# Ledger of designs, part 2: VH-VL binders against Cytochrome c-type protein SHP (shp)

Target 1, 112 residues: Cytochrome c-type protein SHP (shp), of Cereibacter sphaeroides (p81238)
Amino acid sequence: GDTSPAQLIAGYEAAAGAPADAERGRALFLSTQTGGKPDTPSCTTCHGADVTRAGQTRTGKEIAPLAPSATPDRFTDSARVEKWLGRNCNSVIGRDCTPGEKADLLAWLAAQ

## First folded at step 6 (VH-VL; framework fv_rolinsatamab)

Design f16 (from b3 with heavy chain S106Y)
Fold by ESMFold2-Fast, scan of step 6:
Structure f16 (fold): chain C 112 residues (1-112), chain A 122 residues (1-122), chain B 107 residues (1-107)
Amino acid sequence: as target 1 above (112 residues)
Amino acid sequence: EVQLVQSGAEVKKPGSSVKVSCKASGYTFTSYYMHWVRQAPGQGLEWIGEINPKSGRTYYNQKFKDRATLTVDKSTSTAYMELSSLRSEDTAVYYCARAPKYYDSYWYFDYWGQGTLVTVSS
Amino acid sequence: DIQMTQSPSSVSASVGDRVTITCKASQGISSYVAWYQQKPGKSPKLLIYAASTLQSGVPSRFSDSGSGTDFTLTISSLQPEDFATYFCQQYYRYPLTFGGGTKVEIK
């Protein structure tokens, strides 16, 4: 692809003004949210709590695992990553993720 | 339910250090970030830094990076801010403030301690 | 650092008035602004966060608007307990920064 996990994380860190915190990313990914759509209260609703396994969309379509250990080309297409973060953040949280939240999420996911 | 109780006022000499405590109750201490913010008399709010009580990870405003140290004691649900090399310009009310780890919120503050006045005077 | 400029520095108002406080960011922060109320001798209290989400227990007369660089806090019908200083805060980028405050005082 046109980027790497490290390059995406570095870009979001620069925009956030702080280094990523993978533990915060994990906590956000696993959290239950009330500000977004009622049928998607967590990132785990579609992706599952174990990101090394396949998930499902709300319509039942299979989603390849988020973990790079299971899907090696994860986070190597910048447009795809931005699209998915935009959709997931708005669906789950009810707004766009901040650069810091994006950095945190990718720091945790990329290490899986 | 949630309560943050800070230590009492301090008077310090220039060049010394101060350590302010913030005891949390009414929630799971390790599930929320703790931040420190100060306010000079009659002035606005200034962010000092944050700590994740679960991991001990800290991040500081560059203005305070070399003088501020944030720590926690998980067994007592207490957060601490130590500020060294005190100057008269450090005279301020110091607040601890809680931020949720998730949902938009490790960066805004839903509960605040009552504040600790630190006066730096010869 | 993102500078948050609040105006006015103070406003004199009567009970029942509509009060508007403005906050301007030195760069785009989308909608990542929070608003706090501080009464004399007390700690700040969170009013609004995450664009327009009202904190639990805060009266509906408080609202905010704006996006990008220009934000406003509105109190639709000022009550006696609303005489206080109000601060905006951006949380788009570290370090976290606050506006200079607007004191709402009795006319």
Scores: ipSAE 0.068, ipTM 0.731, lowest interface PAE 6.2, mean pLDDT 85

Design f17 (from b3 with heavy chain S106N)
Fold by ESMFold2-Fast, scan of step 6:
Parts: sequence; structure tokens; C-alpha cells
Structure f17 (fold): chain C 112 residues (1-112), chain A 122 residues (1-122), chain B 107 residues (1-107)
Amino acid sequence: as target 1 above (112 residues)
Amino acid sequence: EVQLVQSGAEVKKPGSSVKVSCKASGYTFTSYYMHWVRQAPGQGLEWIGEINPKSGRTYYNQKFKDRATLTVDKSTSTAYMELSSLRSEDTAVYYCARAPKYYDSNWYFDYWGQGTLVTVSS
Amino acid sequence: DIQMTQSPSSVSASVGDRVTITCKASQGISSYVAWYQQKPGKSPKLLIYAASTLQSGVPSRFSDSGSGTDFTLTISSLQPEDFATYFCQQYYRYPLTFGGGTKVEIK
């Protein structure tokens, strides 16, 4: 695609004014949220806690693993990543993720 | 109960360094970030930096980047802030403050140490 | 850096009064604002975070309202223990920045 995980992370870091923290990204991904939709309380609801394995949508459709080790072209399309973050942050958290949250999430996911 | 207990007051000469400690108890030390904030006498609050006790990763306010060093000792659940090249305007109460790692809350401070007064005078 | 401007710098009030303190960010910070109370010789204490969420144990007379850049801390009926200095803080981006503080003092 038109970008790389490293380029996306660097862009979000610049917007946040701080370096990404992969541990924060892991914590956010695994967290249970109450501000979003009741049927999606966590990123793990669809993706599972092990991101090297396939997940599934609420309708039962397979989601390829989020981990680049299992899906090598993950996070190489900037428009797809923005759409994914917009949809999932609003469903799980109930708002758009901050640039720092985006940087943290991608820093953890890209290392998987 | 959560407690953050800081070391006692220090009087330092200009050009020296000071190292303040913050001993945490009542929670899992590596499950929260630790931040440092100072307050000059009669003034507002100024953020110095953060440390992730699990990884040791630090991030600093650019104003303090070249003089502040944040560290932790996980075996004693103690955080440290060292500030070098002290000037009279560094006279302030220095606080450690805890921030949750749960992302929507990791940059506000739910518990604070009692503060350590550092006076820089000759 | 995002500058946080508080007004007023001080306000004189009586028990039972409604007190409002304003905090203005130099750029949009969504809901990423926290409020702290500080009494003389004591550490700050968290009152509110995420613009509207009361910290556990904080009385309901404290509330925040705000949109984008403008946030207001309201004490609906001032109590004797509320005479203190109040600070806002943004946590939308680094570096974290605080307002200059508002001292609520007895009339």
C-alpha cells in the first residue's frame, strides 16, 4: 500500500506531541469500556485477545488476524487504517481516538 | 489504601543536583504510570515528565528534557526524579503523581505524593 | 503547547453561593480536561476528569460543562471545605499543561 506501520505511527506521534507507548496500546486494546456500544465493550470482542488468530464480526464473518506476523500487509493502507480506527474507537470507546491512542494501538499491534 | 510517600525537604546550591524519591504502596506499582509535577511558591503547577514503571520508558516536558532524569526501582516500588544544574527558579515543591494505564485516564492524576520542597540558594 | 487560561484568578464567595470558574484551551481538547482542588500546604486532589466524570467520593455539587475549548467548573452551593485553589489540566496532547489557578476565598 501507500504507507507502512512505522510511517503511520510516526504521523500519529507527531500529531500527539509524544512517542507511542506500546504497553498503553495493549492496555487499551484489552480494556473493557462502558462509553461505547454495549455489544462491543472491548476491541477483543471481535478480534480476540490473541491478535495472531482470526476474529469474527458480530454477524459471524471472519476477520483476518490483526498481527502483521499472521497478516503481512496489515497497516499499509492509510485510508483503511483511518476507517478501521474511526469505526472501532467509536463502537468500543464511544468517541474518536486521540492521535496518542492511535499511535499507541498501532505501536502494539505492529509489533505482534 | 494507595499511598505515595516522598523524601524530605532539600536545600541545594546553584549548579548542584537533587534526587527526590517517591515510595508507592497499596497497589501494583507496574500497573500505573508515575508523573512528576512541580509548583513554585505561590505559583501554578508545571508538568516535568512521565515514566512507565514496567518498561522504564520516559517522556519529558521539553523545558526539563536536558536536566531531568526519571527512574524507578521495581523491587522497592520507588520512583525517583533527579534534576541537575539547579537554579534559584527551580525552588519549588516537587510532586509525584499516579496515572492509570487505562487509556482514557492515563494523563490525569488520581493520587499525589505529599510533595518535597527543594530550595535552591547559596 | 496548549495554553490553559483560567478566569477569574480569584473570587470571593460566601457559603451557599454558586461559584463558576472558566478554563479556556488555546486549541480544541475534546473532553480531555481534569480539575483539581488544592488547599494550602496540601497536595492537589482530583475532582473531575474527562470533562464531566466525578472522581469517586467527590460531592455532586461539583460539575463541569464544556465544549471544545471552553470548560466551566461549577460549585452549585459552596461549603466551608470548598475554600481552596482550583486548577484545570488538559491531557489531549503532550506536554500536559495546567491553568493558572483560581483561588476561591471567603467574602
Scores: ipSAE 0.007, ipTM 0.648, lowest interface PAE 9.7, mean pLDDT 86

Design f18 (from b3 with heavy chain S106E)
Fold by ESMFold2-Fast, scan of step 6:
Structure f18 (fold): chain C 112 residues (1-112), chain A 122 residues (1-122), chain B 107 residues (1-107)
Amino acid sequence: as target 1 above (112 residues)
Amino acid sequence: EVQLVQSGAEVKKPGSSVKVSCKASGYTFTSYYMHWVRQAPGQGLEWIGEINPKSGRTYYNQKFKDRATLTVDKSTSTAYMELSSLRSEDTAVYYCARAPKYYDSEWYFDYWGQGTLVTVSS
Amino acid sequence: DIQMTQSPSSVSASVGDRVTITCKASQGISSYVAWYQQKPGKSPKLLIYAASTLQSGVPSRFSDSGSGTDFTLTISSLQPEDFATYFCQQYYRYPLTFGGGTKVEIK
């Protein structure tokens, strides 16, 4: 791909004005939200709480694990990461994630 | 019942350091961020920095990066802010403030300490 | 840094009045703004946050509006306990920044 997890995190950190916090990213990923779509209240709705395991869409289609330990090419394509964050942030939260939230999410996910 | 109780007022000489404490109770200390904010008499609010009590990770406003040190003692659920090389412009009420860890509320402050007045004078 | 410009700096009002306070961000912050009330000698109290969510125990006469760069706090019918200073805060980007405050004082 055209990037790496470290490069993406660094870019979002620069945009946020702060270093990423992986624990904040974990908390965000596991959180239940009411501002977005009713059928996707959490990132875990599709991806599960254990990101080393396959997830599933609402219709039952399998989603490859988010953890790079299980899917080594995760977070190596900048356009795909932006698309993923855009869709999931708007679906789960009902708005775009801040640069800081993006940095935090990727810092936690990249370490899995 | 959530409560943040800060140490008492201090008078310091220019060039010295001050260390303010903030004792938390009524919640799981490591489940929330702790931030520090100051307010000079009659003026607005200025953000100093944040600490994650679980990891000890800190992030500072660049204005304070070289002088502020945030720490926690998990055994006593107490957060500390130390500010060094004090100047008269540092005279302010210093607050600790709690922020939740999820997007709905992670960077705004749902509970505040009562404040600690630090006066820097010769 | 994102600058939060709050206006007016003070407003004189009577009980029962509608009070409007404005806050302008120097860049787009979506809906990432919180509002605080501070009475003399006391710590700030959270009023409103994230997508116009009213903090538990805050009266319904407090409301906010706006997105992007322009935000408004409205007190629909001012009560005696509402005479205080009000601050906006952005939490879109570090460092966290506050407006200069608006003092609501007795006419």
Scores: ipSAE 0.007, ipTM 0.615, lowest interface PAE 11.0, mean pLDDT 85

Design f19 (from b3 with heavy chain S106P)
Fold by ESMFold2-Fast, scan of step 6:
Structure f19 (fold): chain C 112 residues (1-112), chain A 122 residues (1-122), chain B 107 residues (1-107)
Amino acid sequence: as target 1 above (112 residues)
Amino acid sequence: EVQLVQSGAEVKKPGSSVKVSCKASGYTFTSYYMHWVRQAPGQGLEWIGEINPKSGRTYYNQKFKDRATLTVDKSTSTAYMELSSLRSEDTAVYYCARAPKYYDSPWYFDYWGQGTLVTVSS
Amino acid sequence: DIQMTQSPSSVSASVGDRVTITCKASQGISSYVAWYQQKPGKSPKLLIYAASTLQSGVPSRFSDSGSGTDFTLTISSLQPEDFATYFCQQYYRYPLTFGGGTKVEIK
């Protein structure tokens, strides 16, 4: 890929003006939201709460685990990460994630 | 129901330190970030820093990072801001302010303390 | 740092007037702006966040519009209790920054 988890996190931290907070990232990922689409109230709706396990789309297609421990090439394609964050933030939360939220989410996920 | 009650006004000499308290009630203290903001007389609002009461993690405005220390006491649901090496320019009303839950943009302030006037004079 | 510039610095208005306050960010902040009202001797009170989400208990005469760099707070029909100073705040990037304030004064 064209990047690494550490490079992506560093880029979002620079854009946010602050270090990532993995605890906030975990809390956001596991949260149930009401501001987005009713059928995707959480990041866990498709990915599950255990990110080392495969997830599933609503149409039944398997999603590879989010955890780099289970999928080593996770977060190594910058365009894919930006698309994933854009789609999921808008579907789950109802708005674009801030650079700080992106940094927080990736800090937690990259450590899994 | 939600309340943030700050300590009383202080008069300090240049070079000294001040420690302002902010006692929270009516909510789960560790579920919300706490921020500190000041307002000099006749001026606007200036962000000092944030603390995560659950972890104790802090992040400061660069202007204040060498002089400000934010802490919490979870047992009493109290947040503290200490500002050292006081100058006359630090004369201001200091506010504690609650940010929403971690997963709901913890960077705007839904409840504010009543403010603590700190006057720095010789 | 993201600079937040408010205009005007003060405005004189009468009860019943439509008042608009503008806030300009030095870079794009999407919709991450909050608006506060402050009366003399009191703490700021949250009015609006996330571009149009009205805080519970805030009258519907307050509204916000804008995205990117240009934001406006509108009071559709000014009431006596609305004479106050208003501040915008960006929460897109650290450090968190506020506009300089707009004082709404009786004409």
Scores: ipSAE 0.015, ipTM 0.695, lowest interface PAE 7.5, mean pLDDT 86

Design f2 (from b3 with heavy chain S105V)
Fold by ESMFold2-Fast, scan of step 6:
Structure f2 (fold): chain C 112 residues (1-112), chain A 122 residues (1-122), chain B 107 residues (1-107)
Amino acid sequence: as target 1 above (112 residues)
Amino acid sequence: EVQLVQSGAEVKKPGSSVKVSCKASGYTFTSYYMHWVRQAPGQGLEWIGEINPKSGRTYYNQKFKDRATLTVDKSTSTAYMELSSLRSEDTAVYYCARAPKYYDVSWYFDYWGQGTLVTVSS
Amino acid sequence: DIQMTQSPSSVSASVGDRVTITCKASQGISSYVAWYQQKPGKSPKLLIYAASTLQSGVPSRFSDSGSGTDFTLTISSLQPEDFATYFCQQYYRYPLTFGGGTKVEIK
């Protein structure tokens, strides 16, 4: 692809004005949200809590694991990552993620 | 109940250092961030920095990064802020403040310590 | 840094009045604004976060509206315990920054 996890994280860190925090990213990913769609209260609703395992969409379609250890080309396409974050942040949280939230999420996911 | 109890008032000379403590109780210490904010008498609030008690990771306001040091002691659920090279303009009430680690409350403060007045004078 | 400009710096009001305090960010911050109340000699108390979410235990006469750059804290019917200084805070990006405060004082 056109980028790497490290490059994406660095870009979001620059936009946030702060280093990523993988623990904050984990907490956000596992959290239950009430501001978004009622049927997607967490990132784990589709992806599961174990991101090395395949997930499922609402319609039952399989989602490849988010962990780069299981899907090595994860987070190597910048446009795809922005689209994924845009859709999931709005579905789960009900708004766009901040640059800091994006940095945090990718810092945790890229380490899996 | 959640409580943040800070150490008592300090009077310091210019050029010295001060170390303020903040003892947390009523919650799991490592599940929340701790921030430090100051307020000069009769003035507004100024953010100093943030620490993740679980990892020890810190992030500072650029204005303070060369003088402020944030630490924690997990065994006593206590956070510390040390500020060095004190000047008269550092006279302020210093607060510790708690923030959850998830997105909607991670960077705003649901509980505050009572404040510690640090006076810098000769 | 994101500058938070708060106005007015002070307002004189009577019990029962509607009080409006504004906060303007120098760039878009979506809904990442919180409001605090501070009484003399006490620490700040969280009133509202995420531009519209009322903290538990805070009276319903407090409300916030706005998104992007312009935010407004409204006290619909001022009570004696509401005479205090109010601060807004953005948490969209570091460093975290606060408005200059608005003192609501007895007319």
Scores: ipSAE 0.008, ipTM 0.693, lowest interface PAE 8.0, mean pLDDT 86

Design f21 (from b1 with heavy chain S104T)
Fold by ESMFold2-Fast, scan of step 6:
Structure f21 (fold): chain C 112 residues (1-112), chain A 122 residues (1-122), chain B 107 residues (1-107)
Amino acid sequence: as target 1 above (112 residues)
Amino acid sequence: EVQLVQSGAEVKKPGSSVKVSCKASGYTFTSYYMHWVRQAPGQGLEWIGEINPKSGRTYYNQKFKDRATLTVDKSTSTAYMELSSLRSEDTAVYYCARAPKYYTSDWYFDYWGQGTLVTVSS
Amino acid sequence: DIQMTQSPSSVSASVGDRVTITCKASQGISSYVAWYQQKPGKSPKLLIYAASTLQSGVPSRFSDSGSGTDFTLTISSLQPEDFATYFCQQYYRYPLTFGGGTKVEIK
């Protein structure tokens, strides 16, 4: 695609003013939230806690694994990543993610 | 109830170091980030840095990164800020402050310590 | 760094007055702004976070409006205990930055 995980992370780090924190990204991904939609309290609701395995949408469609080890072209399309982050941040957290949250999430996911 | 209790006032000479403590109680210490903020007399608030008490991971305001060291002692639920190479302009009240979520950018401060006045003078 | 500019720096007001304090960010911060009240000799106290969410226990006379770059803290009917200094803070981008403060004084 038009980008790489490293390029995306670097861009979000620049916007956040700080290096990505993969541990914080892991914690956010696994967390249970109350500010978003009641039926999607966590990123794990659709993707599962093991991101090397396929997830499933609420309507039953299979979601390819998020881990680049299982899906090598993950995080190489900037428009797709922006769409994914916008959708999931609003559904799970109830608001747009900050650049720092985006950097953290991708730093953890890209290492899987 | 949640409480953050800081160590007492310090008077230090230029070039020395100061270490301020912040003892937390009333919540799970490792579940919340701790931040440090200072306020010089008659001036506004200035962010120094943050620490994750669970991992010990820190991030600093660039202005302080070469002089400030943030640490925690999980066994006593105590956070510490050490500031070295003190100058007269470091005279300020130093606060510890808790952020309510460790995994989001909710870096607003729901509880603050009472403050520690550090005076730097010869 | 994101600069947070507060105005006015001070305001003289009477009990019962409507007081407004403006905070402007040098770039877009969405809703990532918090407001604090500080009384003389005391620590800051959180009033509002996420631009519009009132902290538990804070009176409803305090409100914030705005998003993006322009934010306004309103005290709809000033009470004796509200004479204090007020600060805005952005938490969109590191380093975290505060406004210069607005002192609300007895007229």
Scores: ipSAE 0.145, ipTM 0.792, lowest interface PAE 4.8, mean pLDDT 88

Design f22 (from b1 with heavy chain S104Y)
Fold by ESMFold2-Fast, scan of step 6:
Structure f22 (fold): chain C 112 residues (1-112), chain A 122 residues (1-122), chain B 107 residues (1-107)
Amino acid sequence: as target 1 above (112 residues)
Amino acid sequence: EVQLVQSGAEVKKPGSSVKVSCKASGYTFTSYYMHWVRQAPGQGLEWIGEINPKSGRTYYNQKFKDRATLTVDKSTSTAYMELSSLRSEDTAVYYCARAPKYYYSDWYFDYWGQGTLVTVSS
Amino acid sequence: DIQMTQSPSSVSASVGDRVTITCKASQGISSYVAWYQQKPGKSPKLLIYAASTLQSGVPSRFSDSGSGTDFTLTISSLQPEDFATYFCQQYYRYPLTFGGGTKVEIK
């Protein structure tokens, strides 16, 4: 990878103007949203509530665990992280995540 | 029915402190952020800071960081803003305002308290 | 800090008029703008957030357009209860900042 979780979080914190809040990230990840696609109301729809476990797509394809403890190279490729955040924020929430939301999500996920 | 009810108007001397309360009802207090915003008479809105009632985490506008203290009492669903070292330019209506925690953003305000006028006179 | 510049600062209008209020951010804020209405002696009321989502209970005559740096609040047919001051707010970056307000007055 071209980056690390810490570098990504620091970049999003700089863009947000505030330190990341991992508790906000957890709550956002677990939340149920109505503004996005009806079949993906939460990040947990595909990834599950336990991010140390494998998730699945709507079609049943396995998704590797999001937790770095289970998938050590998670959040080490900046382009993949931006694509993941762009796709999932728009699918679940219905809009791009703010830099602060990105920082919060990664702060919680990176600690798992 | 969501309500935010603030304490009454206060008149303070320069150099003193004021503590404004904001009692929330009609929702789960820890599920939403509480922000404080002020408005000088005839002027625009100015953001003071935010608090997460669940964790007690605060973040302040740097302009107010040295003087503002935000706290909550979860048992009474009440938020507090204390502003110290008051100056004449702190004369304003102070509002508490609720922000969605994770249903889009914690940074826009869907419900506001009625406001508390703080007058700083010398 | 992101500066939010509203224009006009005041507009005189008649019932039935189309009123347009503009808000310009000093840097790109994507769609992270909210609009508030404030009547004399009252708290602000949320009208629109995320640059397009109308708050529940807000009349459909209120709409927002724009993204990036230029945003517009439109009242398609002004009603008597719409005479108020309107504020935009960015929530892309801390500190949160508001426009200076636009007072919509009776002509």
Scores: ipSAE 0.047, ipTM 0.722, lowest interface PAE 6.9, mean pLDDT 85

Design f23 (from b1 with heavy chain S104P)
Fold by ESMFold2-Fast, scan of step 6:
Structure f23 (fold): chain C 112 residues (1-112), chain A 122 residues (1-122), chain B 107 residues (1-107)
Amino acid sequence: as target 1 above (112 residues)
Amino acid sequence: EVQLVQSGAEVKKPGSSVKVSCKASGYTFTSYYMHWVRQAPGQGLEWIGEINPKSGRTYYNQKFKDRATLTVDKSTSTAYMELSSLRSEDTAVYYCARAPKYYPSDWYFDYWGQGTLVTVSS
Amino acid sequence: DIQMTQSPSSVSASVGDRVTITCKASQGISSYVAWYQQKPGKSPKLLIYAASTLQSGVPSRFSDSGSGTDFTLTISSLQPEDFATYFCQQYYRYPLTFGGGTKVEIK
């Protein structure tokens, strides 16, 4: 792709004005939200709590693991990452994620 | 239910340090961020920094990075803010405030401590 | 740093009045703004977060409108307990920053 996890994280950190917090990213990913769509209350609804394993869409289609250890090309296409974050943040949270949230999520996911 | 109880008022000399405590109860301490905010008498609010009680990771407002130290004691559900090299302009009420960790980028403060007045005078 | 500019710095009002307080961010912050009420000698109390969400227990006469850079806190019919100082806060970018405050006082 056109980028790397480290480059994406650095860009979001610059926009947020602070270093990413991977633990905060983990907490966000595992959290249950009420502001978004009722059928997707958490990132784990589709991806599962163990990101090294395959997930499943609401329609039953398999989603490749989010962890780069299991899917080495994860987070190497900037357009796909932006689309993924846009879709998941709006579905789960009900709004766009901030640069800080994006940095946190990717910092945790990239380390998996 | 949720309570944040801070230590009592302090009077300090210029050049000394102060350590303010904030004891949390009524919730799982490591599930929320703790922030510190100060307010000089009759003035506005100024953010000092945040700590993640689970990891101990901190981030500070650049104005305070050389003097502020945020810590937690998980066994007592207590957060601490230490400010060194005190100056007269550090005279303020210091607040601990809780931010949701379960809610993304909800860095709003849903519960606040009662405040600790720190007076720096010669 | 994102500067949060509140206006007015004070407003004199009567019970039953509609009061509006404006908060302007120096850059776009989407809906990442919270509003607090502070009475003398007390800690701030959360009123609104995410620009439009009322904190549990806050009366419906409090509302916020706006997105991007311009936000307005409205008290639709001022009550005696509403005389206080109000602060906006952005949480889009670090460092977290507050407006200078608006004191709502008796006319």
Scores: ipSAE 0.007, ipTM 0.664, lowest interface PAE 9.5, mean pLDDT 86

Design f24 (from b1 with heavy chain S104N)
Fold by ESMFold2-Fast, scan of step 6:
Structure f24 (fold): chain C 112 residues (1-112), chain A 122 residues (1-122), chain B 107 residues (1-107)
Amino acid sequence: as target 1 above (112 residues)
Amino acid sequence: EVQLVQSGAEVKKPGSSVKVSCKASGYTFTSYYMHWVRQAPGQGLEWIGEINPKSGRTYYNQKFKDRATLTVDKSTSTAYMELSSLRSEDTAVYYCARAPKYYNSDWYFDYWGQGTLVTVSS
Amino acid sequence: DIQMTQSPSSVSASVGDRVTITCKASQGISSYVAWYQQKPGKSPKLLIYAASTLQSGVPSRFSDSGSGTDFTLTISSLQPEDFATYFCQQYYRYPLTFGGGTKVEIK
């Protein structure tokens, strides 16, 4: 704990200059990208399309569900969220996510 | 082929409103954001706002928020920009512009309409 | 708001010249810069986005460099069809903002 999903979303919205759009967040999460690593073309590659279910890394390690309904302490540690976004945005998209993309992703995920 | 076709030039009096249309074809209308940008004669580009055609969600440049209204008609794949309380400094070419799907460089504009000249004069 | 400052405002050049246009953001925008070409009486045309990716159909003589706050568009060997006004745009933060434009004029 040092934060909450609502606080993180608000911070990213302030940085973006616009309110979060959860529909865009869903679309980004499910999208297939070509700019990143070939082995991770989508956030769903490891997390699956159903974020209430456990995911799996390429090496077979289990990833706890992203949905707070299944993992209640999700998005309550700001450093952990920044590391997660940094790694996944660069692996999937091939660049850092914008503050707006971060706001959108968390708005959708936090509601799951 | 992707096309954005805008309505024709308008001459309006100060204090009136104008509504410009932008008809999209050649792609799935609800899969891309639509933005509006204006350019005063001999000047640079100024962003007005965006609309998500799927949800109807809008976001405006604060300079225009009290006067601009962005809407869409999904059945005709047409976006609209209405600007009210017109002044002489609103004389400009108004463009609709498409932002690529979602987050693959979300807010750059890959296709533009041909532009609509709006002249505000007494 | 992020201010995008372009220089020069105009440049006179001959066919075959190397032309360089610079764009400076008032704060860090990573690689979220697009470049547009506008010919008189026409709408802008996207040239480059994400400060490195050339739009399909755009000639390879157009290139860009930079990240953070300083960005450059280069035309390696100017052609007759390249005489136009060029604009940079940041899309890191709302509101979206454009540079003031650089007019590339025939000498």
Scores: ipSAE 0.015, ipTM 0.698, lowest interface PAE 7.9, mean pLDDT 86

